VH-VL binders against q8rwq4r167to367. Designs and how they scored, part 1

Scores and structures below are computed, not measured.

Target 1, 201 residues: q8rwq4r167to367
Amino acid sequence: LALEDIDGSPSFLEKALQFIEKYGTKIEGILRQSADVEEVERRVQEYEQGKTEFTFDEDPHVVGDCIKHVLRELPSSPVSASCCTALLEAYRIESKEARISSLRSAIAETFPEPNRRLLQRILKMMHTISSHSHENRMNPNAVAACMAPLLLRPLLAGECDLEDDFDGGEDNSAQLLAAANAANNAQAIITVLLEDYGSIF
Structure headers, positions and changes below count from the first letter of each chain, unless a header shows other numbers; antibody chains are not in Kabat numbers.
F stands for the ipSAE by ESMFold2-Fast; E and O both for that by ESMFold2, at different seeds; each is averaged over both directions (binder to target, target to binder). V2 = 0.75 x the mean of E and O + 0.25 x the DockQ between their complexes.
[cut] stands for letters that were removed.

## First folded at step 1 (VH-VL)

Design b10
Fold by ESMFold2 at other seeds, look of step 5:
Structure b10 (fold): chain C 201 residues (1-201), chain A 122 residues (1-122), chain B 108 residues (1-108)
Amino acid sequence: as target 1 above (201 residues)
Amino acid sequence: QVQLVQSGAEVKKPGASVKVSCKASGYTFTSYWMHWVRQAPGQGLEWMGVIDPSGGSTSYAQKFQGRVTLTRDTSTSTVYMELSSLRSEDTAVYYCAKDFGSDYLPEYFDYWGQGTTVTVSS
Amino acid sequence: EIVLTQSPGTLSLSPGERATLSCRASQSVSSSYLAWYQQKPGQAPRLLIYDASSRATGIPDRFSGSGSGTDFTLTISRLEPEDFAVYYCQQYGSSPLTFGGGTKVEIK
């Protein structure tokens, strides 16, 4: 369970999420601005060596990159390929009300409970950040741009494309279009989940 | 670098219409709302309306409801403002302005076009 | 609709002086959603302050904003020659968005 250690206590990821929810809301560019890679690696190392608590005076950009590091290193995507397909199908519904209902149903009915809990937990942090966009300049689109690649890895890898995403051409232009479309879809899906978080969860 | 480039000055007769373009570059066009604000000579700023370029949804100030139409072309990253039934009091500089924040709430404007002068005279 | 009243209409000052500009709302502005813009002759407005007190990117620290509820202030601690312009407040706490009438800061 990505949010809990073996003994049921909060994991590194859960502690970092809590830190960002409490201290990241007024930090300009939080989740977008990268920290020094060496500092992030050092902080992860320090956790492994016993510094298991974040303190209020730690750099929020380092903690934000620790979250991204953990998500990147998960052995499987937070959202599986079949779940990405379900989200993409629901997202393509043009009616806003039907789209929201279909997204809610896809998450409730097709996600394994651990994956749903993980996605919802990460989206809660992201929603909290984007609700303070006037302070941190991270609106839902901006937060989704930074985080969607880590959450919807199979979609970006082309593992859940629908038939309408067919690439009939075999040149680099067709591949670039498909990759750009996948990235835009991933961001758009996460953006809707953030904008309608209370209705979906 | 964010840029909003508007079409050139226009001179119109009363009763005509005008269509002003605003081409955006340097950011994801569909992620931010676009506002239109006008300024009569020697006067202050007056908000006219806003368009969400993602879906084309619009909201207009009551004063302009029924006379103003905002549209966009996502393939060229361009917003258009059309004002119909022109009167001399519509003589103004018309600005497009990029919303800073949330897609579903209009906020403040971090970038502005250079302005388009529309003169309405008989 | 929230009406914003700016005062004074014109403020005549010399370089190096402190300028204090007032913006009063006809009713409370939710969450202090109030911005300030600077406009020089022949130019588009430029964002200075958002959320009543936060400086926009690239705005020098001589510009500061304060206030809440119905009373808001823009302060320029030490006027530079380039600061002589018209200043507008704008609220975004409720629809429709509205602007104040402007305060012209001119060289004495």
Scores: ipSAE 0.000, ipTM 0.426, lowest interface PAE 18.1, mean pLDDT 85
Fold by ESMFold2, look of step 5:
Structure b10 (fold): chain C 201 residues (1-201), chain A 122 residues (1-122), chain B 108 residues (1-108)
Amino acid sequence: as target 1 above (201 residues)
Amino acid sequence: QVQLVQSGAEVKKPGASVKVSCKASGYTFTSYWMHWVRQAPGQGLEWMGVIDPSGGSTSYAQKFQGRVTLTRDTSTSTVYMELSSLRSEDTAVYYCAKDFGSDYLPEYFDYWGQGTTVTVSS
Amino acid sequence: EIVLTQSPGTLSLSPGERATLSCRASQSVSSSYLAWYQQKPGQAPRLLIYDASSRATGIPDRFSGSGSGTDFTLTISRLEPEDFAVYYCQQYGSSPLTFGGGTKVEIK
């Protein structure tokens, strides 16, 4: 359970999400600006050694990168390959209303409950940040750009890409282009989920 | 603080090659793409190509395909741009530029190197 | 490839005046993935605007961006002496990424 520890208390990830929702909304470039990797690793280590709460004076950029660190280190993608495929197929529907309905259905019908709960929880934090873009300069597209690769890892890896690749994948230019297109799709999907959060969840 | 420091100016004859370095500091080098952009005297900006420092994968503008090579050394956080078969029209300032997005996104640049002037003349 | 056409090529204005710079794309720029850069003589470009309308960190309120699809605008509401420079638009909605030809804002 990514959001709670074995004893049912909030996990490190859940606490970091709560911190960002409370203290990150007015921080310019939150989730976009990188923190020092050594500071992020130190903060994770401090948690493991007993500093189990974030305090109001902690650097929000470090806490934001703690969230990214945890998501990168999950043993399986927050959204599995089959779920990424379902989202991509639903997203490609050109009618906005049909697309939103299809995205809602894909999430309801294909996602295991833990994965749906995790995705919904992370999107809630992202939605909160993007709702304060006038102060933090992070609109829905910007937040999605920063987070979508961590959420839809199989899409970025080409495991659910439906596009044809006749060059056999040996061409470095073709591989980099395919990764860029997948990243754009991942960002676009997450942006729609953020903009229509209440209708989809 | 993020910093991109490029190697010094070069003067070359037509037909030679030039190799420009760009040393990155203040961020996780392998998490962000590095682009190269050139600017001829009095002219606009021209995108040349990009490298993903984590795996070394590259993509080049069609105009430079076969003449430009981007490489990197992760142990020194340095990207190299080599341009071969130089011509007088290659006279320009060459910039490295850090992509803002981590892990593939987005393709606009938050930090630029100071530029390296390459002059090609006989 | 998406061609960006900036107009005018040169904009001659006095301090205190409003500057309006145009960038037109040869085809629609996906999700308004368009940035604006400022370049002063002898310096590297500096990011001003991303995603068509979002100001980068430290950029004054007098800079604003707008537009979507094929038509994008950079506005400087009241020119300051440090704003006389060359401005470039750049799209990142489609590969390869491309720059506009630039608009020089100069003292009249």
Scores: ipSAE 0.000, ipTM 0.476, lowest interface PAE 16.5, mean pLDDT 85

Design r11
Fold by ESMFold2, look of step 2:
Structure r11 (fold): chain C 201 residues (1-201), chain A 123 residues (1-123), chain B 107 residues (1-107)
Amino acid sequence: as target 1 above (201 residues)
Amino acid sequence: EVQLVQSGAEVKKPGSSVKVSCKASGGTFSSYAMHWVRQAPGQGLEWIGEIIPIFGTANYNQKFKDRATLTVDKSTSTAYMELSSLRSEDTAVYYCAREGYDSSGYDYYFDYWGQGTLVTVSS
Amino acid sequence: DIQMTQSPSSVSASVGDRVTITCKASQSISSYVAWYQQKPGKSPKLLIYAASSLQSGVPSRFSDSGSGTDFTLTISSLQPEDFATYFCQQSYDTPLTFGGGTKVEIK
């Protein structure tokens, strides 16, 4: 499972999430600012060679990019195509109270438990960061912009479009509009999940 | 297995200070938050604060922030809680407790506790 | 601060009884509650933490339920070793806060 190694101990992903939750809250631009790709690759290699704990002097931006690296490399999306569709359907509800209730129901009823636990775990870290936006300048919208493409891959790949949201894809202009809409929807969905985290989870 | 061994009981006068130690053995010391919780005789539990040894930064219950100091000595795997300006209502058993780990990332639950240190404040 | 109101303050019970202990949070804490058992002269012992996860080595007769503001610890068939004081704790936000405790006594 993505959060545990074979022996049940915390995975690299889980340790990186813990690091960001506990030490990333004071870091301006955390999760948004990129680190050097070679530094991120080196840190991943160091873990595989036996450096299994993060230390206080590690660059939080490198640790944040380690999280993104792991999520990017998962063999399947944290949220499947059918789950993305369920989130889109719930998100489109205009009433705030009904939308929150529908998002809660979609997550509780349509997500396989491992996927729900993984999403909830990552969102917990993101919620913690966004709750300290005065210190780190990362409000829910900013955190969602950075992370939503990694969480809702099928939506960005066009694998979960709703029928009434059909965008004709026969030329480059239509493809660019569809990609922009998918990215906007992914960010908006994650933003709502963060803004109403306590009500949804 | 993790063990937390605290310093012995103390009797103090009002206005003085006490420093309680908590030595950890087994498991990882530096990466886990160490918490301090007190219990007045025959009463409930009250959270004082936490410290994460790798950073040395403490987070306090506001009730204690002006009187409590949490520190660590990583070389001996020992956490310390100092409480100043003692009052009779500070008479309690003081516990150190380690924040647990779970693969789902839940936090703020205490899976290992020290044996407790009775601090008695009397004239 | 999140207040945890625990009831009853004590309960008198016999071996084999079902015992129910309730905690109410002053605001939604989702499922972030932990339960502890404490015997006289001993430190607290973790029973259950968030998402109703039973701590290793804790008997299955202990369970909890609830979400939001209302939480319940249940001992399905009380054993002699279960006579103790029980505390709930919200693990949602600092300062961490505990219920006032429930003493489970022999009838």
Scores: ipSAE 0.005, ipTM 0.521, lowest interface PAE 12.5, mean pLDDT 84
Fold by ESMFold2 at other seeds, look of step 5:
Structure r11 (fold): chain C 201 residues (1-201), chain A 123 residues (1-123), chain B 107 residues (1-107)
Amino acid sequence: as target 1 above (201 residues)
Amino acid sequence: EVQLVQSGAEVKKPGSSVKVSCKASGGTFSSYAMHWVRQAPGQGLEWIGEIIPIFGTANYNQKFKDRATLTVDKSTSTAYMELSSLRSEDTAVYYCAREGYDSSGYDYYFDYWGQGTLVTVSS
Amino acid sequence: DIQMTQSPSSVSASVGDRVTITCKASQSISSYVAWYQQKPGKSPKLLIYAASSLQSGVPSRFSDSGSGTDFTLTISSLQPEDFATYFCQQSYDTPLTFGGGTKVEIK
């Protein structure tokens, strides 16, 4: 349901994704530069009050942050804890060809259909933006840094780490390092999915 | 039922311009990208560009960027394609085509097509 | 630009035959391919998009397969109304590009 309303029409999220795909490609820092939080919240409320379409004169940075707001508010992560674990295991494979094959298999075989559909849809927008990095300065790594925390929430929460990576978590400094490693891993996983999008999906 | 009805055939001189219309009915106009595709006699299909009526911004095949202009009139649910500096090789049937909607995020496929407009550029 | 190379350019077939048409992309396009049928004097008609999504009203004898760079449209048992020209199209990125077409003719 995240991409369509009950009647099958495009949801607010889908409309925002479409706006960014069509109008965000030439916007420097799109998805990275924050809009005013108050403006984003007001725009979401305007949608709830009946302004259901984005217009071409809307600030793309506000629309981008509307996407992030909706993803934060989803009742469950786009990628579940077990799916995050599968992606992390596949990502750690050192051979690039084997890694891509394993990522493809993890997504195709372990993701519930709605979650795979949602992830693929969001990654399509991200891939479109990163394919125009010469115009918007948002390469795959930069887009992934902005979006991975919202897509792989269980990984950042420490809910899908491999046991070996979490051994030193009792120390506060070790816990902070584990959180930083989780964020780096989330970004790296999404970066690979973007760089090899056509081969994986 | 979605229908796309295009303006009639045109005969043009080299160096002139042509503006083809595409009126949509039977569905939502503003939320669907409208594409323009041409087919020279006996040839394949060539994508010219796209426009989403509610956004108004067009995206062009680079081959046509300097000569093609895509516009919409939302009040009449009509899309327009103008091609300037016409040459004999621009003789083709020009189609408008609506981009389909898929909740899985697939786009850039055309679920409804206009009947086509023959533009003949003759010396 | 992504080039789509379609083969064969034509095929002669009889009613009931199995027909296969292939398209090769110049780079990986995942499953972002669409297939169209065009009858003489008519505009194209969508058959399949995203490799396996059959458009509403299209008979189940039409199917496709493939991913990456190589894609195939199959008509499992050719019917009289299937004599037409078929085009593949990559829907991966703009400019959108089409294969050169395959004319399916009566033998």
Scores: ipSAE 0.006, ipTM 0.554, lowest interface PAE 10.3, mean pLDDT 85

## First folded at step 4 (VH-VL)

Design a03
Fold by ESMFold2, look of step 7:
Structure a03 (fold): chain C 201 residues (1-201), chain A 122 residues (1-122), chain B 108 residues (1-108)
Amino acid sequence: as target 1 above (201 residues)
Amino acid sequence: QVQLVQSGAEVKKPGASVKVSCKASGYTFTSYWMHWVRQAPGQGLEWMGVIDPSGGSTYYAQKFQGRVTLTRDTSTSTVYMELSSLRSEDTAVYYCAKDFGSDYLPEYFDYWGQGTTVTVSS
Amino acid sequence: EIVLTQSPGTLSLSPGERATLSCRASQSVSSSYLAWYQQKPGQAPRLLIYDASSRATGIPDRFSGSGSGTDFTLTISRLEPEDFAVYYCQQYGSWPLTFGGGTKVEIK
């Protein structure tokens, strides 16, 4: 229910995502540039007190940080540990066509419906922002860097099963990324999902 | 079933004010923004401003800032547009238009009132 | 503010012909937040297309929209007698909301 309140109306998160999709496309550094921490804290407190409405003159950087706050505070990761493992395995496929097909299958077939819907919704906003990178300077890689740690928490926590890699004789770019840095893997996975969004979703 | 019914035609002298009403029905009045658009004879459409009926907040086109006032009455589901200091150039058809979106950002207009002709003559 | 320039000002065509109407924005329109309206004499405008290419409910499939960024097009594949009207584009990607100047589609 992260996108809807109990009565079926749009949640604070859904309203903030809509705000960023509408107003964030021309904002340089959107999702990357931090807002004033006290303003974000105030705005989150207003939400917690039942004020879930954004006015059309709100600072998009504050709204972006509200999105990050909500995602950080979710009781479970948007992508579970087993789903992170499935995405990582699909990402390591060397052929671009096979990799895209495997990512599509992993998302369509292995994700619980609520998690798939939430991930797809957040990626839609991110894709919209990255589609305007000439104006906002946020290409898919930059947007992924800012958001992937919040989406793929189990990967960052070391909770995903990683395949045993060979001694480097069969290495490629995907294998080199796999074992050394969970943050790089999370960013790389989300970057591919954004670059090939239309084919995957 | 969505319907926007505007008040009747007005004839005014320069320097006067006019207040046009727009009564909404067939939807939750306070959930959608209401825009005002005018059209001078033989001219195109000109956006004037918007009101959020839930709290009464407004935003006006710069050209009309200081002359236009939008208000609403939630008990009658009615929006009012008042234009002051009228000039002959304000002769136009004035439309209210319902915003499509139920969120808090402007969208396109899915329903329009029938229009109210305001004539400003010396 | 974003200025929308429609061209041509007038299209003189016969029933059955294809009409192509252009709307150019002075700067990029976010997420293709652009709508098209039809207006007949003495009537309020009617929504045809939203989000550049999505057809509003009840609009015949001979109407289609396309484009992104600064260049948008409304196409009427085969003109019917009821299609002779004025057409306006409107952007809602940034404040203030703005309309194009209109294209009149008239019978030859």
Scores: ipSAE 0.000, ipTM 0.454, lowest interface PAE 16.2, mean pLDDT 84
Fold by ESMFold2 at other seeds, look of step 7:
Structure a03 (fold): chain C 201 residues (1-201), chain A 122 residues (1-122), chain B 108 residues (1-108)
Amino acid sequence: as target 1 above (201 residues)
Amino acid sequence: QVQLVQSGAEVKKPGASVKVSCKASGYTFTSYWMHWVRQAPGQGLEWMGVIDPSGGSTYYAQKFQGRVTLTRDTSTSTVYMELSSLRSEDTAVYYCAKDFGSDYLPEYFDYWGQGTTVTVSS
Amino acid sequence: EIVLTQSPGTLSLSPGERATLSCRASQSVSSSYLAWYQQKPGQAPRLLIYDASSRATGIPDRFSGSGSGTDFTLTISRLEPEDFAVYYCQQYGSWPLTFGGGTKVEIK
């Protein structure tokens, strides 16, 4: 679905992911550094007008922001609220080996197959980038920080029923703190999934 | 060209309040958090708090909770820092600083205002 | 909160010498989210290093950062006259954001 157009051919998202896997690995700050907003807007317009293929000479930072744009505009989160809850419960297990096993089980057993496929595909690109961190300076934590909020949107929205539940009050300070804590949790979960990608998928 | 321009120096008596402005230009004001940092004479940097200009949400260092108020005016791209119940120990240079980061996480400060000297003396 | 302790407080060196500045965190700094700033008298701080080791735009390559976890280092490989200043570390890995106390690099 998100990775394929109706006719089964690769979607814009899939093509952008492939571009970053091939041309983004040596680009310092890839996925973290913003591209020029006007260039990203132009490229999104070109896609909407039918230019769905990336060429090798395109700016990887623009393509990275196109990926983020597509993920942000998805009608539903790549990971649902119940799936975010399952991941966080599994992540909080203190034993490292049990945590990895629980994360693998949560993904294999609780995710609808389309959501699991989408998450796994995006994490593959992220894993490829983080495997070249010596050159691009994007270790697993850094890549996760940039991408986790887009993947685990319900967690950031406070829609996960957790033991570390956010304060539901209308205090402006509490809302900012709750958002920051949720972002830290999202980053931590994705970091583990990247560090142990082969064991989890 | 990102710029943060702060209001001019202030001299206040103990017990008064001061309100320092920080006008931003050269970027989308509501997309980045704005921090306030102060520096007493001969001392280091001290983080005071942060405001998200899009909704006005704030988070303050515990030391300043109850005395500092951050507000913003999106029509003029300006953040205000008000510090009440001033004491001589509040004599410092006050800086606004732009967060580099994403909408969700605080990061390093890539641009700073020029600083506003506040002197509190009887 | 994470307390950052910088050492030494003052580092007296001559131009051409190597400066090594330490920043120790009271607990691990997530993802090495640690920045270094330079501040000269009467000026706002200037970003030198972010994410522990990445140089900001326009920063000379004689400035380098390293470290992870709780121990971070700023190195100036050969001091230039314009490098005599105060240097601060700052962590942004967790709330609240905190700064170190500073290291003054001064001419011997």
Scores: ipSAE 0.000, ipTM 0.500, lowest interface PAE 13.8, mean pLDDT 85

Design d01
Fold by ESMFold2 at other seeds, look of step 12:
Structure d01 (fold): chain C 201 residues (1-201), chain A 122 residues (1-122), chain B 107 residues (1-107)
Amino acid sequence: as target 1 above (201 residues)
Amino acid sequence: EVQLVESGGDLVQPGGSLRLSCAASGFTFSSYWMNWVRQAPGKGLEWVSFISSSGSTIYYADSVKGRFTISRDNAKKSLYLQMTSLRAEDTAVYYCARDWGSDYLPTYFDYWGQGTLVTVSS
Amino acid sequence: EIVMTQSPATLSVSPGERATLSCRASQSVSSNLAWYQQKPGQAPRRLIYGASTRATGIPARFSGSGSGTEFTLTISSLQSEDFAIYYCQQYNNYPLTFGGGTKVEIK
C-alpha cells in the first residue's frame, strides 16, 4: 500500500505528494532541483522516529527528494516491465489521436489496479506542478524528465523491446548514451500522459 | 542575476592545447548540469559536451571525443574544458550553457555565456 | 543521431509583418524541441521550450507549434529587435542536435 499505511492513514509518500501539491506550485525548479542527500536521509529518519507531518516551512526541494527516495526504494517499479513494453508500443504510434487512445487502453487493460492507482496519483501531483509552469518553470516535459526514470525503471534497465543501438558496451560512454536514450523514451511517454491527463485518466 | 563568463580562448597552433573556464554566479551551480556548445565563425551551433551536477556523468560529441575533457569544480562554481590535439575545425566561439534538466536528461539551455573565441591556425 | 533541418535558410520580411520558420526532425522528438534567437555578436537567447511554451520574459508575438517531426516558430508583427538568426534544437535523444538556423532579415 504505497499510498496508505495499514491503518488507512496517509503514508509518507502520500503526505509528501500533498505537500508538493500545496506548497510546491510556486517554487522555481521544483522536482528538478536536488537537495543535499544527507538532509533528505535525515528527514526520512525523522519521519521514522515520529515526525510524521510535513510543515509549511520545510524546504520543498527536500520534500520533493523524499518523494524520489520512496519511489527509488520501492521493491518493484510503479510500472512493471510488461506494462512498460505496452506503453512504449502505444507511444510509438505516429498518429497523436491513435497514440492517446492506445495509451489509455494499455493502462486500462494491462495495469494491475494498485499500480494504476499509484501511477495516476503520482501523475496527479506532476500535473498540478506542470499546470503552474509560469511560476515554477516546470512544464510537462521538465517534470517528466525528473520523474519518468523512477516510474518506468524497467525501460531504463533495458527490460523492454528497445532496439540495441550500441555494440560497444565496452566503454562507459556507450552505456551512458544507451541509458540516456532509454530515459528520453521514458520522459516522452510520461510527457504525453501529463499533457493529455484528462483524456487518458 | 544568472551569469556565465567564459575565458581562456586564444590563438593556438594545430596540435596544441588550451583550457577554457566558465565562471558561474547568481544560482546554485552544483544543482545544474552544464554544457559546452560551440559555433564556428559564420556557422551554426554544435553541442560539444555535458557534465552532470555531481560531475559523475559525462558525455562528448564524437567530433571531440578523446581530445577534450570536461570538468567542474562546484566549490569554485566553475566549469572547464581541457582541449588537446586541436585542429582547424575546432576554431569556434565556445559557450558554456546551463541545462534546465535533471537525471539522465538535459532539456534546453536556459542561460548562455557570451562565449570565448578559440582560433586554431597554422 | 537526429538531424534537424531548418527552412528557409534566409527569410526576408518587412517590419510589422509575420514570419514563419520551419524545423524538421529526421525522427520523432515528441515535444522535446527548443528555439533560440541569436543576434550578431551575442550569445543565443532562449525563446521556446517544449515546442510551444515561451520562456519567461519572451513577448507574446513569439509562438511555437508542432510535435513529432515538424515544428514551426511564428513571429507576429515583427519588430526591429526580432531580425536575427533562429535555431531549433532537439533534446529527445543524445547527441543533442541543432538545426542549421534561419536568418530573419529586413526586406
Scores: ipSAE 0.000, ipTM 0.527, lowest interface PAE 12.6, mean pLDDT 84
Fold by ESMFold2, look of step 12:
Structure d01 (fold): chain C 201 residues (1-201), chain A 122 residues (1-122), chain B 107 residues (1-107)
Amino acid sequence: as target 1 above (201 residues)
Amino acid sequence: EVQLVESGGDLVQPGGSLRLSCAASGFTFSSYWMNWVRQAPGKGLEWVSFISSSGSTIYYADSVKGRFTISRDNAKKSLYLQMTSLRAEDTAVYYCARDWGSDYLPTYFDYWGQGTLVTVSS
Amino acid sequence: EIVMTQSPATLSVSPGERATLSCRASQSVSSNLAWYQQKPGQAPRRLIYGASTRATGIPARFSGSGSGTEFTLTISSLQSEDFAIYYCQQYNNYPLTFGGGTKVEIK
C-alpha cells in the first residue's frame, strides 16, 4: 500500500524512489542536503491536486525530501519495535558472516511481508545512491546516517534496546545522549544492510 | 563561505569569569548544532560542550560542568560560552566548531574557528 | 567515556614516502570516527569522516580504514604540506573524545 495505489499503480513514494534512482546518482549530497520545507509540502500538495508524475527537471533535493516526508508521516514505523529488536540481536553477533546470515533470517522470519517489502525497496534506492559515492559523495555510512532514524524509529525511542537504557529519564541531556547513541546503532545496522544488500535480500 | 570567529579570550585570575562569543556567517546557523572545543598550550584537543540547533538540549564535559554555560542566539547567529570559577587548567585556546549535525546523530566537526586564548593565572 | 589512543606519538618520514597512523578506541565506535590535521598555530582541519570517507577537497593520498576499535590513517606519498599533527575523534558516544595526536615530521 505504501508503494502502490489502490489500482496497483506506483504510489507517490514509489515514483519518488524511482526518480532518485534515475536522477539522483550524480547529485552531490543527495539525501543529505535539505530542501525548503515549504517547497516539499507544496510538491506533495501538487501531487494530490493532479501533478502525478515527476519530470526530469525537478530538483532532486526536493524529491529526496518528499521521500523523507512520506516516511515520517507513515502511521507506524517502517520497522516495528519487535523487528528492531530482532535486527539489534542479529547485528550484535560477533562473526561478520554469521551476522549477515542472522540479519537475513531476522528479516525473512520476523517482518510482516508489507514491512519487509517497504524496507527492501527503500534500501534498494539507498544502495543505488551509495554505489555512486565517487560522484555524489554519499557512501553507505553517510546514506544510512540520513535515513536510519526514519526507518528504525522504535530503536531511537528506546522501545527495543536490550541494555542501553538511562535510568531517571527525566534528564533532558541523558535522554538526548541515549537517543543519539541509539541513532548511531541504527545507522550501523542500516550500513550493514546496505553494504550486503544482495546477500540479505 | 562558512566562517566562525571567536572573541572574548583574555587573561584572568583564578576564580574569575569570562564570556566567549562566536560569530557565525555563510550558513543557516539555526539549523546546526554547535560545540566548544579547547586545546591547552602544547596539548591535545578536548571537547567542552554542545548545544542543539534549537538550544533545547545541552551537554557538558565533566571537567566544566557546573562552571560553564553554553548558549546561543539564533537571531544574532552567535554562540556563547559563559565561564565562571575559572581554574589554571582551563587555560587553553577555545574553538567554536560546527557539527555536521542532524536531528539526533552526533557527528564530527566540519568547520572550526581560529580560536580565542583564555589564560588563567595569578 | 571512550578513550582514544593514537600511536605512534611521533612519526618521522621522508617526503614521498608512506605514513601509517593508528587510532584505537577503548570500546566499539562502529565507523563513527573522524581524522583531523592541525598545523602549528592553526585550527584543526577535517580530513576523513565515517572512518574512510574523505571530506570534500581532501587529496586522494589520504585514506582511512577500520571499524569497531581499530582505525588507520594512511598518507600514500607525503607532500611537504602534510607534515602536521593528526588527531582521531570518535563521535559514537558523548562525551566526544579525541586521540592524543600523532606528529608527522620530516626524517
Scores: ipSAE 0.000, ipTM 0.527, lowest interface PAE 12.9, mean pLDDT 85

